# Designs tried in a protein design chat: VHH binders against FYVE, RhoGEF and PH domain-containing protein tag-77 (tag-77). Part 9

Target 1, 198 residues: FYVE, RhoGEF and PH domain-containing protein tag-77 (tag-77), of Caenorhabditis elegans (x5lx76r375to572)
Amino acid sequence: KLHYAAVEFLKVQNNYVQYLKEMAVLYPEYMERFGKRVGRDLLASHNGHENVVLQIKKIMVQILPIHEMLLKEIDKVCSNWDSRYPNMSKTIGTFADFLKCCQPFLDNKADFLNKLLQLRNEDKEFDEATYMFETEVFKRGKKGAVIQQLDQVHQNFMRYKLLMLRYSEYLIDDCDEKEKAQEAIQKLENVTQAVNQK

## First folded at step 25 (VHH)

Design aa5 (from z05 with I97L)
Fold by ESMFold2, fold request of step 26:
Structure aa5 (fold): chain B 198 residues (1-198), chain A 119 residues (1-119)
Amino acid sequence: as target 1 above (198 residues)
Amino acid sequence: DVQLVESGGGLVQPGGSLRLSCVASGFTFSDYAMGWVRQAPGKGLEWVSDIRYGGDTYYADSVEGRFAISRDNAKNTLYLQMNRLKPEDTAVYYCALGWYPWEDTFDYAGQGTQVTVSS
């Protein structure tokens, strides 16, 4: 059970890093290539503002490296895993404050959603290209995935505490790792309260 | 400890209605997406509905228009209003914390409440 709980951190982090890459790199690249094929700049300014895909990219590019570092550390913990000497809590606790890097995205999420919906309604080629991206490139992609999965940023941010609670449940009482898990959980609670209060 | 306690299941005739409740404790209820999943006899878990942090709601095609998910953050309670019930809705219904549709999974679920739709 303890090993499975530790491996869940790796699965979750891999999926999230992939999502960040899909939105920060693959989506803008796909829209550029599709646009060139049809003779349009699908990333052109819209209603006097920078295209929403590029606005999202700018924020995701700042989030991605932090999560790539966390993934590397989680992978190292899992690759060297020994259930007699569990050691995930330090890694999660060390990164807790850095998880606030999601704040700029959360502050703008409603605006991004509205602008994506508007652009997909008003620009048929943008809409078709986004649909093709959703079905051809996005992992677990289906119609509407780009918009529906904007929630991934906040839900992933909240998820580390839940993963730590499950991991801690499987630790034996009165051990060093259990104490470190409690410290990491408290730090995650403080971080999530600070971000969600806004 | 995270706890999710479902209630409101029972035996209902086809076309009838039922309201499920899930009382939550051990976490800040308002901060998390919540969902309902069900397990029909002999089948795996099937997603039914979820409600996101911002209040947006989503439904499986098989229940859209008939079921309504809602939450009362002041009472730490999640609801599922089930209308025009069909025999195919017969299942154990589970309240889920941390529903992640991009993974088809959740982090916690309760013990479930049985819903049986039969004449």
Scores: ipSAE 0.583, ipTM 0.819, lowest interface PAE 1.9, mean pLDDT 89
Fold by OpenDDE, fold request of step 26:
Structure aa5 (fold): chain B 198 residues (1-198), chain A 119 residues (1-119)
Amino acid sequence: as target 1 above (198 residues)
Amino acid sequence: DVQLVESGGGLVQPGGSLRLSCVASGFTFSDYAMGWVRQAPGKGLEWVSDIRYGGDTYYADSVEGRFAISRDNAKNTLYLQMNRLKPEDTAVYYCALGWYPWEDTFDYAGQGTQVTVSS
């Protein structure tokens, strides 16, 4: 169970990093390629503002490296896993200090959603391109719309605490790792509350 | 500790209604997306509905138009209003914490509440 909990971190983080890459790199590139095919710049400014896809990209580019780093660390922990000496807490606890990198996205999430909706409603080629991206690239579920998946950042941001809670439940009471886990949980709670209050 | 306690299940006739409740504790309820999943006899877990940030709600095709998910953050309670119930709705219904539709999974669930629709 403890090992399972540890591996769950890896699974979640891997999926999340994949999403971040999709939004930071693949989606914009897809739009560029699609635009070239139809003879339009689908990433052009809209309503006097930078294209929302590029706005999202700018933020995701900042978030992605940090989460990739975490993925590497989680992978190391899992690859060298010894249930007699569980050690995920330090990795997650350390990462908690960097989780604030998601703040710019969280602050603008609603705006991004609205802009995407508006752009998709107003620009049929953009809508089609986005739809094709969803069908050809995302393939992550029955309702894998770009707008719906924006919540991945927010939900994964909050999810680390839940994963740690579950991880902690499988640790032996009063062990060093249990204490570290509790510290990490508290740290995550502090970070998440600080972000959510803004 | 995370706790999710479902209630409101029971036996109803086809066409009847039930309202499920889930009381959450051990975490900041408002911070998380919540959902309902169900398990019918001999079947696996099936996603029913979820409520995400901003109050956005989503439903499985099988329950769309009949079920309504809602939440009261002040009461740490998740609800599922089930109308026009059908025999195929018979299942144990679970409250899910941290519903992740892109992974079709959740982090925590309660003990569940039995819903039986039968004439």
Scores: ipSAE 0.824, ipTM 0.921, lowest interface PAE 0.6, mean pLDDT 94
Fold by OpenDDE, look of step 25:
Structure aa5 (fold): chain B 198 residues (1-198), chain A 119 residues (1-119)
Amino acid sequence: as target 1 above (198 residues)
Amino acid sequence: DVQLVESGGGLVQPGGSLRLSCVASGFTFSDYAMGWVRQAPGKGLEWVSDIRYGGDTYYADSVEGRFAISRDNAKNTLYLQMNRLKPEDTAVYYCALGWYPWEDTFDYAGQGTQVTVSS
């Protein structure tokens, strides 16, 4: 069970990194290619502002490398896993210091959602392109998935604590890792509270 | 320890209504997305609804327009108002902490509450 919990970190992080890549790279590129086919720039400025897809891209590009680094570290821990000496807590605890990188996205998440909704409502070609992306590439849900999945950043942001809580449940009470896990959990709690209260 | 305790289930006739509640403890309730999932006899787990941190709500097609999810952060309580119930809504309903639609999973769930819709 402990090993399973450790592997769960890897699964979750891998999936999350994939999402970030999809939003940072695949979605914008898809829209660009689609636009070329229909003879218009679907990523053009809208209502005098930068296209929301590009706004999202800019932020995702910034947070993606940090989460990729975590993925590598988690993978390393899992690949070298010894149940006698569990050691996920240090990795997660250290990573907690970098979670603030998500703040810009979290601060603008509602705005991004509204802008995407508006753009999809006002621009039929944009909506169609996005729908096709959702169904052909993104494959993370049904129509509207791009908008609905914007919550992945916040949910994954908060999920590390839950993963650590689960992980800690499988640790022996008197082991060093148990203490480290509790420290990491507290650290995550502090970081998440600071972000959510802002 | 994370705890989720569901209540409000029962026997109701088709077309009837129920309101489920879930009391949460052991974590900062307001910080997390919460959801409802259900399992009918002989069927797998089915997502019903979830409410995100920002208050956005989402519903399965099968319950859209009939069910309403809400939360009271001051009471650490999640709700599911179920209207116009159908026999096919019969299931054990679970309160879920951290529902992730993209993974079709959750981190924690309660013991569930039985909802039976029958004439």
Scores: ipSAE 0.643, ipTM 0.840, lowest interface PAE 0.9, mean pLDDT 93
Fold by ESMFold2, last read:
Structure aa5 (fold): chain B 198 residues (1-198), chain A 119 residues (1-119)
Amino acid sequence: as target 1 above (198 residues)
Amino acid sequence: DVQLVESGGGLVQPGGSLRLSCVASGFTFSDYAMGWVRQAPGKGLEWVSDIRYGGDTYYADSVEGRFAISRDNAKNTLYLQMNRLKPEDTAVYYCALGWYPWEDTFDYAGQGTQVTVSS
């Protein structure tokens, strides 16, 4: 059903905004509180560089507002939904170029991964605190879930085209919204090619 | 129009091997994480394995060491090599585009291919 395909955008965007908040806010705060209880600054500089958790936070706080705006627009479309006048395509098409805001994170992801692995190996209290964060916040996660979740930025960036393709498949052929959906899909293809071309 | 077409299933004896293939079209295959999920009789979907954009691979505990996921981006094909098969591996195996373990969902799946492990 077309309505369920449209609502899927809302579900996906809610989950992603929550993920961005988890990495930008909850994880650093968790590490700070854990550190206070054990008498250590778990977010202190490491090997002469800013702690990787704070480096990730700095980028995520730049990404988060864009996705919060998209969430509000998707929510508006779903809240006012009328299947006789489907209208998700304009919202997605309008935001397509802004989705490139993930580029700085993607450019640094390998470095963030290496720094996280090194810090967890070298600092047992950091490792334990991260493990406890993973089990308390990522309820389905295991040890290493924070590291695996770094993949979510790229996978989410690519996901909007897949959601649009499925939404378009449920539209009646030869209607205005179907044409707008194809235009949005092409725009997303152009944007994703530009980012992935490195 | 995304299409995922699985093949390579069949009847095999315990301890045997099969290689599943999934030919993909309608999207830029190399840009997406891909995965395998399975559904045993009377059970829900179970994540089996996935391969990420950068090539990293992950496996469910029940198949780790026995199954190997791989992809050939030039042929738009995802593979699952299944070794030392057990009766418990009997299921319909689906190729999934956008399997997100942290959300326990996928965006597309194929029609599935039956794997039966029986004496």
Scores: ipSAE 0.474, ipTM 0.769, lowest interface PAE 2.6, mean pLDDT 87
Fold by ESMFold2, fold request of step 26:
Structure aa5 (fold): chain B 198 residues (1-198), chain A 119 residues (1-119)
Amino acid sequence: as target 1 above (198 residues)
Amino acid sequence: DVQLVESGGGLVQPGGSLRLSCVASGFTFSDYAMGWVRQAPGKGLEWVSDIRYGGDTYYADSVEGRFAISRDNAKNTLYLQMNRLKPEDTAVYYCALGWYPWEDTFDYAGQGTQVTVSS
């Protein structure tokens, strides 16, 4: 049970890093390639502002390296795992404050949503290219997935506390790792409260 | 520590209505996406509906227009209003904390409440 709870951190982090790469790298590249085939710059400025796909990219590029570092550390913990000496709590606790890197995305999410909806409604080729990206590239993609999965950033941010709670449930009472798990959980609670109150 | 307690299931005739409730504790309810999943006899889990942090709601095609998800953050309670029920809606309904459609999974679920739609 304890080992499977630890491995779940790795699965979740892998999936999230993949999502960040899809939005930061693959989506803008897909829109550029599709645009060249149809003779359009699908990433051109819209209504006097930088294209929303590029705005999202710029923020995701800030988030991605932090989560790649966390993935590497979680992978080390899982690769060297020994249930007699569990040690995930230090890694999660060390990264807790850095998880606030999502704040700029969360501050702009409503605007990104509105701009994506507007572009998809007003620009047939942008809409078609996004649909093809959603169905050909995006993990578990379907029509509307780019817009609906903007929720991944906040939901992933909140998920680390839930993962720690479950991991802690399987730890032996009155051990050092249980104490460190509680410290990490408290740190995550403080961080999530700070972000959600903005 | 995390607890999800469903209620409101029962036996109802086709065309009838039920309202499911899920009382939550052990976490800050208002901060998390919540959902309903169901398991019909002999089948796997099926996503029914979810409500996101900002309040947006989503539904499976099979229930859209008939079911309505809502939450009362002051009471730490998630609801599912089920109208125009069909025999195909017969299932155990679970309240889920942390619905992640990109993974088809959740972090916690309750014990479930039985809904039976039969004459």
Scores: ipSAE 0.557, ipTM 0.813, lowest interface PAE 2.0, mean pLDDT 89

Design aa5 (from z05 with I97L)
Fold by OpenDDE, last read:
Structure aa5 (fold): chain B 198 residues (1-198), chain A 119 residues (1-119)
Amino acid sequence: as target 1 above (198 residues)
Amino acid sequence: DVQLVESGGGLVQPGGSLRLSCVASGFTFSDYAMGWVRQAPGKGLEWVSDIRYGGDTYYADSVEGRFAISRDNAKNTLYLQMNRLKPEDTAVYYCALGWYPWEDTFDYAGQGTQVTVSS
């Protein structure tokens, strides 16, 4: 169970990095390519403001490297896993110090959602391109997948604490790792609370 | 410790209604998406509904228009209003902490509450 919990970090982090890449790289590039094909810049400024896709990209590009780094660290921990000496807590605890990098995204998430919805409503070609991206790349066949993706990014930000809670449940009471896990959980809680209070 | 306690299940006739509740503790309730999943006899776990940030709600096709998910953050409680119940809705219903649609999974679930729809 403990090993399973540790591997869950890897699975989740892999997915999370993928989600971030989709928003940081795949979606913007898709829109750019689509625009070129149709002879229109779909990422042009809208209503006097930078295109929301590019705004999202900018933030995601800043977040992605940090999470990729974490992915590597988690992978190392899992690859060298010994249930007699569990050691995920240090990695997650250290990462918690960097998790604040997600603050700009979380602060602007609602705005991004609204802007995306508005842009899709006002620009049918943009909407079509986005829809095709959702269907071709996400292959999830659900309306508003890009918007939902932003929500997934948010949820996964919050998920670290839950993963650590689960991980901690499988640790032996009073062991060093459990203490470290508790510390990591507290750090994560502090970060998440700070974000949610804004 | 994370706790999720479901209630409100029971026996109802087809066309009837039930309201499920899930009381959460051990975490900041408002910080997380919540959902309902169910398991019918002899079948696997099925996603029913979830509520995400901003109050956005999502439903399985099988329950769309009949079920309504909601939450009261002040009470740390998740709800599922089930109307026009059908025999095929018979299942154990679980409250889920953290619903991830892309992964079709959750982080925690309660003990479940039995819903039986039968004439």
Scores: ipSAE 0.859, ipTM 0.932, lowest interface PAE 0.6, mean pLDDT 94
Fold by OpenDDE, last read:
Structure aa5 (fold): chain B 198 residues (1-198), chain A 119 residues (1-119)
Amino acid sequence: as target 1 above (198 residues)
Amino acid sequence: DVQLVESGGGLVQPGGSLRLSCVASGFTFSDYAMGWVRQAPGKGLEWVSDIRYGGDTYYADSVEGRFAISRDNAKNTLYLQMNRLKPEDTAVYYCALGWYPWEDTFDYAGQGTQVTVSS
C-alpha cells in the first residue's frame, strides 16, 4: 500500500507535466499551424489584449520546468524505493517551497477561462481550430477540453496535499518519515491557503 | 484523516426524487473539486457529476437535466438532488474527493449510500 501510494506520485506528476506541456507548447503551436493553413493569425490580439492562448502559454512555460524537476526527483525516489525506509516526504516537502510559482496561474485562471470562452464564441475559426485540437490531439472527444485542462492544472496543484495525506496514512506512527510527511502536508496547506486567499 | 459520509439514499418509485448528502472532514472542503460516482449491480464505477473549485458543474449524459450537484462550504457538505429517477439509476452512490476527468478517478470516497428505484 505504501509503495502504491509512492508510485501514485509518479503517475500523477507524469500526467501533470503532460497537461502543462499541452498548454505551453502543443495547443499554441497547433493554433499557429492551423492559422497558417487558413491564412489567418488565430493568436492575434483580441479586444485590445494579448491572445489568451499566449497568456496561458507564458504562465505555463514558467511553471513547467519546476514540475519537470519534481518529476525527475519523484522518479528517482520511486526507482530506489525501499518500503523499510520510505522517503517521499523530503522530496514533496522541498517542492512545496517552489509551488508558489503557480500563483500567477491560479490568480488568472478564471480570467483565462472566460477569455477562452469568449474568444471561441466570437471567432468561429478559432473555435473550430480549438475543437479540432481537442478531438485530434487531445483525442478526448469533448468540446471544452482545453477549458477543462485549466481546471485539471488547478486540481493537480491542490492534489499534492491529498496525495501526501494518503501517503501518511500508510506510514507507521511515530516514524521519522511520518513526521516529515506531516511537515510537508503543513507546508502544502500553507501554500494552498495563501494562494486561495488571493 | 479524510472522511466522507454519504446519506439520503433509499427506495423510491420511478419518477420519484431523492437528495443525497455528503459530509466531509479532514481537509479544507472549499479548496477541492467534489463529485458523485455510482456503482450499479454487476457494473463498474460510473461518474455521475462533479463540481469544480470555481463552482462549475458537470454531469454524465445519463443524468443531465435530472440531477443537480451543489455544495455548502460552510457546512462542508456536498449534495446531489436526484429528480425523475429511473430504475437504471439504482446503484450505490459514493461521494468523491477530487474527481479527475482525464484520469477517470478520484482521491477519496465514502462508504456510499444505496439508491434503489423500483416500482
Scores: ipSAE 0.860, ipTM 0.932, lowest interface PAE 0.6, mean pLDDT 94

